# VH-VL binders against q9hc84r5073to5261, part 17

Target 1, 189 residues: q9hc84r5073to5261
Amino acid sequence: CICSMWGGSHYSTFDGTSYTFRGNCTYVLMREIHARFGNLSLYLDNHYCTASATAAAARCPRALSIHYKSMDIVLTVTMVHGKEEGLILFDQIPVSSGFSKNGVLVSVLGTTTMRVDIPALGVSVTFNGQVFQARLPYSLFHNNTEGQCGTCTNNQRDDCLQRDGTTAASCKDMAKTWLVPDSRKDGCW
Below, E stands for the ipSAE of ESMFold2; O stands for the ipSAE of OpenDDE; V2 stands for 0.75 times the mean of E and O plus 0.25 times the DockQ between their complexes.

## First folded at step 4 (VH-VL; framework fv_necitumumab)

Design d3 (at its last look DockQ between E and O 0.04; V2 from the best seeds 0.00; counts 0 for: pae E 12.7 > 2, placed apart)
Fold by ESMFold2, look of step 4:
Structure d3 (fold): chain C 189 residues (1-189), chain A 121 residues (1-121), chain B 107 residues (1-107)
Amino acid sequence: as target 1 above (189 residues)
Amino acid sequence: QVQLQESGPGLVKPSQTLSLTCTVSGGSISSGDYYWSWIRQPPGKGLEWIGYIYYSGSTDYNPSLKSRVTMSVDTSKNQFSLKVNSVTAADTAVYYCARDSWFQLYAFDIWGQGTLVTVSS
Amino acid sequence: EIVMTQSPATLSLSPGERATLSCRASQSVSSYLAWYQQKPGQAPRLLIYDASNRATGIPARFSGSGSGTDFTLTISSLEPEDFAVYYCQQYYDWPLTFGGGTKAEIK
């Protein structure tokens, strides 16, 4: 099961359905329906630039967040001497490539590409600030995923599953239902 | 069976502060699955959304009212509240509290019965 | 802000007739459109969400259609209890806004 996003708005679900979504809040990409594997959850925080003076002068970083057991891992980019570099926060503490704790492995590939592995679950997640890819084994996660990445069922008919358990006619409409409620803020959707 | 009930004074003098409370029963504000809104309807007129609050205290308000309104939540009492400052006769309305399920993308699935607030000297 | 315009303002029909109520948005709201029914002295009740989905407990004679800027609520065969005021509401962008209402009256 592979879910990806590119260009900030183009998504491919675990079962291969493509759609566009331009919401600028924080959204659930994937979470377990039944919390069997440490309550694995993936979030994408889109801090979309507005026309304000500050936003006009700065790049708007994205952050990918991973929750697993009691751990929070944040993948984002930052500026170091005028160059974008990957920044990984493990429980709010910056860590470097090769860091490992409680079954979670973190690495940086090149300057901006960040990778998190959870070998016990066969899970890998990569993010470079513009593109993410999440890989979950079908054998462990089939019928147990929900979010903007859809279901892991090998069936595209159920890919646009909304948080209320109903299926939307389009995955763009489904994607809005996966808003993280605390991220609802001025100008965000 | 979730129910919402508005309470507060039915009469407020001009320039004073209107204060209303919505009590939630049969469900929990702190569940995190819902937003809680106030909507008003002047007699014989249409509906105006005032704002919402999340159980964390996060709010957003209709820009037309933002300078005069505040909302708060008390999770221990399972209540959320509205204050409207500096009221005038234009604030006379039936005030509803309502539940917004984020699964339904901000449609209001449960409403209180409403309480009439009259602003008069 | 997105202005919602409902027409007609008043609809005079007899029980058993088909009613068609229009709601028009000043800009696209995709399918993020709800319909409410309000009887005298009562709070509004949700009829339709996401333009076309009936809320729980709403009879099949109520149907919604449309997307973008033009939306329709249809009541296929009016019952006496259906004579009420109907409001549309968009939830595409802030602030949330309602239409001015359509009153369905018995002829």
Scores: ipSAE 0.008, ipTM 0.488, lowest interface PAE 12.7, mean pLDDT 83
Fold by OpenDDE, look of step 4:
Structure d3 (fold): chain C 189 residues (1-189), chain A 121 residues (1-121), chain B 107 residues (1-107)
Amino acid sequence: as target 1 above (189 residues)
Amino acid sequence: QVQLQESGPGLVKPSQTLSLTCTVSGGSISSGDYYWSWIRQPPGKGLEWIGYIYYSGSTDYNPSLKSRVTMSVDTSKNQFSLKVNSVTAADTAVYYCARDSWFQLYAFDIWGQGTLVTVSS
Amino acid sequence: EIVMTQSPATLSLSPGERATLSCRASQSVSSYLAWYQQKPGQAPRLLIYDASNRATGIPARFSGSGSGTDFTLTISSLEPEDFAVYYCQQYYDWPLTFGGGTKAEIK
């Protein structure tokens, strides 16, 4: 099962359904319906602001968050000496390419393409600030995913699963239901 | 330095297809930083977003026009195009191509000069 | 779609005066709001993005404020070249939508 997002608004679900969604909040990309493998979940924060970034000076980049067991991995981009670079935070601590902890591997290809691997699960996630891709083994995650990435069932008819458990007519409509409420962000509640 | 220029017929008969092309110069259209967009403005009226095309060919259209609109991109020519089918007098407008700098500004920072398309028999 | 409403439709002022233009969204657009200036026979020009950031080359007399549903474009002291139509535009959600415009005309 492969889920991807590109162009800031184009999505392809695990089962290959394409749709466009433009949100400015944090959304659940995928999570396990039943916690079986570390309660894996992926989030996309469309405006991840750090202390170094002022709203007046620069736009907050997107951040992809990976939650696995008790670990929190954030993939985002930052400006270093006028150049965009990948920034990986492992439990809120910046880490370098090659970092590994508790079965999670992080790496950076080039300057901005970040990768998180969970070998035990066969899971891989890539993100460069604009494009992400999540690869999950069907054998482990089939019929146990929900979020903007939809279901992993090899059936496009059930991809648009909403938070309330119902299936939307379109995945665009579905996508909005996966908002993570955040009162700190206007319009994100 | 980046410039956009619309081109196409200024007169289209009702029920025919309006076809316009936007030529990008001073920069490559093959960038993930932009949504290449079309916007129109009827005489004396406001602006209406028609849709965009990404360099990869992905598109999204205004629901109000979706059934009649098709966009395409030709990276080799550094162009993107708009087609509006079954036009009526209501489609008479100045048509602008514009660059939506979503990654940086999320706004239309560069516009073509616009081209008037009149639908008349 | 998110409906953008601008007021007033027409604003008659003299050079040197302060201009205040309003833009209201039918629902919250956070700060994802742009302002454009359009002169007759010309394409719109980006003035403000993210509600309050001036685009490159835009004079300091132009300022934007607001968040959520209510936004304001202010021209601190109108120059003769500032008499034009101004549009707001949200980019919070698809489809992108513009306000109806405010015409700043010389009194």
Scores: ipSAE 0.021, ipTM 0.615, lowest interface PAE 5.6, mean pLDDT 91
ESMFold2 (binder alone), look of step 4: mean pLDDT 92; pTM 0.940

Design d4 (at its last look DockQ between E and O 0.03; V2 from the best seeds 0.00; counts 0 for: pae E 15.0 > 2, placed apart)
Fold by ESMFold2, look of step 4:
Structure d4 (fold): chain C 189 residues (1-189), chain A 121 residues (1-121), chain B 107 residues (1-107)
Amino acid sequence: as target 1 above (189 residues)
Amino acid sequence: QVQLQESGPGLVKPSQTLSLTCTVSGGSISSGDYYWSWIRQPPGKGLEWIGYIYYSGSTYYNPSLKSRVTMSVDTSKNQFSLKVNSVTAADTAVYYCARDSWFQLYAFDIWGQGTLVTVSS
Amino acid sequence: EIVMTQSPATLSLSPGERATLSCRASQSVSSYLAWYQQKPGQAPRLLIYDASNRATGIPARFSGSGSGTDFTLTISSLEPEDFAVYYCQQRYNWPLTFGGGTKAEIK
């Protein structure tokens, strides 16, 4: 099961459904329906993007959050001496490439590409601030994912699963239902 | 099937407190996926959003009413409630409770039947 | 607060005619707009969400369009049961606000 986002607004679900969604809030990309594997959850925070942005906003900074067991891993990009560099926060503490704790491995590939591996689950997540890819093995996660990344069922008909458990006619409609409320940002409540 | 039903006094005297309860059936108010709102409509007039409550107790009230409004939730009874203090004839309206489904791309997708509250001496 | 203005206030039409209802926001609300129908003595019913998507069970003759500040509800061919009051609502920011309504009445 592979979910991707590129170009700031183009998504491919775990089952390969393509859609376009542009939002400037935090959204649930994936979470377990039933907590089998440490309550694995993925969030994409578009906090620094605008809803009516041009091509420049397609490259706006984003953060990807991974929640697993009691751990909170944030992947983002910062400016260091005028250069973009990857920043990985493990439980709010910056960590370097090669850091490992409680079965979670983090690495930085090149300057901005960040990777998190959870070997016990066969999970890998890659993010460079603009492009995202999450890989989940079907054998463990089948029928147990929801969010903007859809279901992991090998069936595209149920991919646009909304937060209320119904299937939307379009995944654009589904994607809005996965908003994480944030009263500090206009229109994200 | 989720249903909402308002209850409370139909007649309230000026300067008193209007108190209404919405009972949720066929679903749980403790769902993290929904906000619970009150909306009112004076006779022959339009709709005014009063505010929402989340099952955690988190609220937002319309600034036009904020100093007079309190909302609460009782998850054990599957209910949420509205109080409006110091009412006047201007508070005479049909009061609706509604489910807000922002996260599922439906707005107020389920409404109660409404209850008329008349403020008069 | 975002003010929602609906026009016309009253629309007098016959069954089978096309109805066009306008809703204008005082500032951009993106696509965060809903339409409701209300018949006498009843609660409002959700028709359209996110500016253009029909709610479950709403007939295809209802369609919504627009973004930003200008929105339209269209009823392609009025049925007798469609003579009601229609409200728009922005959901872009708090407080949530409704338009003043458009009453569709039989000519």
Scores: ipSAE 0.008, ipTM 0.465, lowest interface PAE 15.0, mean pLDDT 84
Fold by OpenDDE, look of step 4:
Structure d4 (fold): chain C 189 residues (1-189), chain A 121 residues (1-121), chain B 107 residues (1-107)
Amino acid sequence: as target 1 above (189 residues)
Amino acid sequence: QVQLQESGPGLVKPSQTLSLTCTVSGGSISSGDYYWSWIRQPPGKGLEWIGYIYYSGSTYYNPSLKSRVTMSVDTSKNQFSLKVNSVTAADTAVYYCARDSWFQLYAFDIWGQGTLVTVSS
Amino acid sequence: EIVMTQSPATLSLSPGERATLSCRASQSVSSYLAWYQQKPGQAPRLLIYDASNRATGIPARFSGSGSGTDFTLTISSLEPEDFAVYYCQQRYNWPLTFGGGTKAEIK
C-alpha cells in the first residue's frame, strides 16, 4: 500500500484513489485501526511550530510525524545558512542521517528528503516538506488502516473512511474528518 | 557482486502449479533495504510485475494474480520462491526475479537472467 | 492500476542520432519513474531511477526528464549497443506497472 501527497494538496490513497484537500491544521494521514504493529500512525502538521531554535520556529513549516510504539519521529524542514535542510527530531531530539533506534532508521537523501524506515514491518516514509509518501506492506496492514490515506484494501470504494467509521461520498469530505483538534491553532477544533 | 538466479521446471502442464526459486548470491537476502520481486514477460510482450516479498515474509501481490500467487522466503538458504497455481497458456513467460532497491533507488537494480516457463499439455 | 503508455512503439534511427522516447502515465506518478533497457535474450537493465537519475555505470548519453504524467528518455547519440527495447516503470503506486516498451531499431 502506497499513500502519497504532493503539491501540498494532492492525495493518493493506499488503494490509489486521488483527491485534493487543502487544510491548515494537523491531520491523521494514517493509523492502525487495531494496534497490531506498534500502533503505527502518521500525521501531517501544516504549520509546525516548535520552541527549538533549530527547528524553524519562525516559519512554522509543514511537519510529518511518525508514531511507532513509544517513539515519536518528526520530519520537517529548517533553514540553515539560508538553505533549506531536512530536520529530523527523534523524541524531540534532533538526529542526523543514519540514526537508528529500536528498529527505526532515519536518513536524509540530498538536503531535504527525509526517510524513515521500520525494517521489521517493511515500512518506509519519505517527506521533503512538500511531498509525502508512505509505503506499507499489504500483507501486514491490509484492512487495518484509516485516515486520509484510506483503508489499504485494494478496494477504492471504501477508501473514504471517516473518523466515525462511516464512508463518505468523497475522500475530500473524508479528509476533513481526520482533523486533530488543537486549540492552539485557530480553526483547528 | 550480488547476483540472482532463477531455477525451476521449464515446462508445466495446464492446471498445475508453477514453482520457481530465486537464489541470491554475493549478499544476504536478510536485508531491510530491499524487496525481493518477481516479474514475468510473455514471449514478445512487455513486463508484468507479479509481487514482492520482504525478508521478514511480508508480501504484496499484483491484484491481477493475487488469487493464484504465493511467495515465500527462506533466509537460511538465501532464497525466495514463487508459486502460481492453476496455470494456463497465458502464464507462459520468462520469469525474472529481481531486487527492488526501494530504499535508495525505487527501482529494480539487479535482475536474474530469467527462466522460461512454458505451459503446455 | 496506473497505465503507462510509451511512444513510439518503434523508433528507427541510425547510429549517432538523437533518440527521444516518451512515457505517459494515466495519472501523476510524481518522479517515481524508472527506465530499463532490454536487449534480446537478456534481462532488463536499470538505466534511470527517480525520473532523472542515471544508475551506476550508465553512460552519460542517457538522460531522463519529466514529472507527473509525462516523461522522456533521451539518448543524445545512439551507439550500436543502444538498439534495444526500453521500458518505463512507475513506482508511485501499487501495483507496479511497466509501459509497453519502445523498440529502438537500426534504420
Scores: ipSAE 0.012, ipTM 0.570, lowest interface PAE 8.7, mean pLDDT 91
ESMFold2 (binder alone), look of step 4: mean pLDDT 93; pTM 0.954

Design d5 (at its last look DockQ between E and O 0.53; V2 from the best seeds 0.00; counts 0 for: pae O 7.0 > 2)
Fold by ESMFold2, look of step 4:
Structure d5 (fold): chain C 189 residues (1-189), chain A 121 residues (1-121), chain B 107 residues (1-107)
Amino acid sequence: as target 1 above (189 residues)
Amino acid sequence: QVQLQESGPGLVKPSQTLSLTCTVSGGSISSGDYYWSWIRQPPGKGLEWIGYIYYSGSTDYNPSLKSRVTMSVDTSKNQFSLKVNSVTAADTAVYYCARDSWFYEYAFDIWGQGTLVTVSS
Amino acid sequence: EIVMTQSPATLSLSPGERATLSCRASQSVSSYLAWYQQKPGQAPRLLIYDASNRATGIPARFSGSGSGTDFTLTISSLEPEDFAVYYCQQRYNWPLTFGGGTKAEIK
């Protein structure tokens, strides 16, 4: 199961459904329906992207958050001397490439590409501040994912699963329902 | 359709600087969705990744070449460039530029046709 | 750096035969592996990404498998146009590294 986001607003779900979504709040990309593998959850924070009826910014600072067991890992970028550099916060503490703790391995490739591996689960999440890719093995996560990345069921029919447990007619409509509560602080949608 | 085209001198003397430019047509280099790389192949040998550049100007280089290599991007000309300083005969190779796709194929999905650079006196 | 070892160096087969090309990484690269085909005088062409996904326009006879350290490219029924050199590439860590190549020759 692979989920991706690119071009500022284009998504491909774990089962390969493509859709466009331009929400500028924090959204649930993926979480376990039933907590079986450390309650793995992925979030994308879009708060600094320009909100618009016609366009979200194609380039804006984003943060990707990973919750696993009691750990919180945040991947983002920061400006250093006018250039973007990757910043990884492990439980609110900046860490460097090669850091590992409690079965989570952090890598920085080049200046902005960040990767988090959870080898026990076969999970890999890559983010460069603009594009992300999340890889989850079907053998472990089948029938147990929800969020903007959809289901991991090898069936696109159920991909647009909304927060209330119903399936939307389009994944754009589904994606709105995965808003993290209390993330509307800056007039985002 | 997106195409990549290498350009630069085919003959460079030892100790000089090799300079190559890749021109992107049919698409924009300014996208955050791609990395842009140079790869070289000595005649009859395998492939060696030289480095990448991102539209922001961020780079990383193969450690084997890092002390001698710089890359740059010119978004107004839709081009990215490679310089290799202090070349020797060992730098004789076909040089390719390539696009690294994150969301379609997560690999080098588009290559230029390559340009042979010979280092000889 | 991660060393990619391909075997065999040369593979001589008849048209219609099944070709199996091996690629081994010196450490785990998860599924971050690509395969490329290169014909004489041409640039490489992407065949397989993410270890097992066929790139756009690549015939169904090409398939990839494996994860971790051991990877395989399979050509189910070799066609005359499949004469080429095949390279694997790990994409797990910088520097990105290629295998030494397997040359497929059609008898």
Scores: ipSAE 0.221, ipTM 0.736, lowest interface PAE 5.2, mean pLDDT 86
Fold by ESMFold2-Fast, scan of step 6:
Structure d5 (fold): chain C 189 residues (1-189), chain A 121 residues (1-121), chain B 107 residues (1-107)
Amino acid sequence: as target 1 above (189 residues)
Amino acid sequence: QVQLQESGPGLVKPSQTLSLTCTVSGGSISSGDYYWSWIRQPPGKGLEWIGYIYYSGSTDYNPSLKSRVTMSVDTSKNQFSLKVNSVTAADTAVYYCARDSWFYEYAFDIWGQGTLVTVSS
Amino acid sequence: EIVMTQSPATLSLSPGERATLSCRASQSVSSYLAWYQQKPGQAPRLLIYDASNRATGIPARFSGSGSGTDFTLTISSLEPEDFAVYYCQQRYNWPLTFGGGTKAEIK
């Protein structure tokens, strides 16, 4: 199963449903319904690209967080000596390309494209501050995912699964229900 | 569907600048899903990655060539270009432009046909 | 830079035989390894990406395996059109690097 986001607001779910959603808070991209494989979960922290905070304004995701077992891996785009660079925090500590710990491998291609692999689960995540992609094996995660990336069931009929367990008519409506409440700031929606 | 085509002079004199252009057809260069790269191959030898450019103009170059290489992109013409300064006989090679599918395949999924550049007086 | 070493340099086989090509990285590249095929006078062609995934249009006789530092490209039964030079390439770390190539030639 492959979930993608590009252009800051365009999503393709694990089962291939496309939708557009412009959020400016932290949202659950994916989490396990039942904690089978380290309670794997992915979060995306959205921001406006410029100071223009309008409903139609472009969104620039600034951080993608991966929680796996007791580990917290955060992929961020930050300023280093006047230019944007990718920064990977592993349990709040900066790590460099090639770092590996507890079955998690991280790498950076160029200065901004960050990747995380969990080989034991066949999981791979990439992020550069504008686009992301998450790859999960159907064989391990089928019938056990929820979030903005939808269900990994090979059936688009159940893709727009909301936080309350019901299916929305549009995945745009589903996407907003995956807001992380504690991430809320003034004007966050 | 998507095709890449290299163009530029086949002969460059030592100490001059080698200039090549890659024209992309059948698809847009203005995409977050792809980087656009140059790769070269000296006669009878292996492949060497030169650098990539993103449609925003962001670049990274092979450190072995970084002081002599510049890439640029022209989204209105759907083209990207390579300049190699101060060329020597060691720069004689077939130059390929390639699409870097970093988002989908993590590989160079489409290549131009290649253009031979000979550095000779 | 990560150095990619391919072996053997030349592989001499007959059509119908199984070919096994090796690629070794000087440090772990996880699964960020691709294989390309190049015929004389032609551009390289993507065969395998992410160590084991076959690219679109590539015949089932081609398969890739491995992770970390040791990788293998297998051609289960050589066809005449498979005699070519094969390159491995890592993209785990910058700069991107290729192996020196393995030439598969007819015995």
Scores: ipSAE 0.007, ipTM 0.561, lowest interface PAE 9.0, mean pLDDT 86
Fold by OpenDDE, look of step 4:
Structure d5 (fold): chain C 189 residues (1-189), chain A 121 residues (1-121), chain B 107 residues (1-107)
Amino acid sequence: as target 1 above (189 residues)
Amino acid sequence: QVQLQESGPGLVKPSQTLSLTCTVSGGSISSGDYYWSWIRQPPGKGLEWIGYIYYSGSTDYNPSLKSRVTMSVDTSKNQFSLKVNSVTAADTAVYYCARDSWFYEYAFDIWGQGTLVTVSS
Amino acid sequence: EIVMTQSPATLSLSPGERATLSCRASQSVSSYLAWYQQKPGQAPRLLIYDASNRATGIPARFSGSGSGTDFTLTISSLEPEDFAVYYCQQRYNWPLTFGGGTKAEIK
């Protein structure tokens, strides 16, 4: 199951359904319906602002957040000497390429392409601040995912699963239901 | 469909700078989906990755060539360029520009036809 | 850098025969492995990406397998147009590196 997002608004679900969605908040990209493998979940924050980041205070880039077991990994971009670079936060601590903890491996390809691997699960997530891709083994995650990435069932008919458990007519309509409420962000509640 | 075409002098003298340009047609270079890359192949030998440039200007080079390589991008012309300084006979090769479709894990899915650059006095 | 080793250097076969090409990485590259075909005077052409996925337009007789350090490109039944040089390439880490190539030649 491969889910992807590019162009800031184009999505392809685990089962290959394409749709367009534009949001300014944080959304659930995918999560396990039943916590079987560390309660894996992915989030996209369209405006990630943190005081601890090396990013310019005036910029809130996109951030991809990975939650696995008790770990929290944030992939975002920052400006270093006028150049965009990947910034990986592991439990709120900046880490370098090659960092590994509790079965999670993080790496940076080039300057901006960040990757998170969970070898035990065969999971791979990539993000460069603009493009996202998540790879999940069907053998482990089939029929147990929900979010903007869909259901991972090899059936496009059920891809548009909403937060309330119903299936939307369009995945665009489904996508907005996966909003993560945040009262700190205007319009995101 | 997207096509790539290399251009530049086919002959460069030792110690001079090799300069090539890749022109992208059929699509915009201003996409976050791709690394625009240079790869070379000495006659009768294998392939060597030189480096890439992102549409934003971000670059990464092969450490073996980093000290001599500079890439640039001109989004207005839909082109990206390669410069190799202080060339020697070892730099004689067919030079390819290619699109790295990293997003889809396609690797180098589109190549230019390649251009032979010979370093000779 | 990750060193990619291909074997054999030359593979002599006849049309219709099965070809098996090996690619070994000096360290694990997961599934981040591509195969290319190059004919004389031409640019390489992508055959396989992500170790086992055929690129668009690639015939079904081509298949890739493997993960980690050992990979295989298989041509189930060689066609005359398949005699070429084949390269594997890892894209797990920078710098990107290619194997030395396997030349499939007609016996």
Scores: ipSAE 0.017, ipTM 0.589, lowest interface PAE 7.0, mean pLDDT 91
ESMFold2 (binder alone), look of step 4: mean pLDDT 93; pTM 0.954

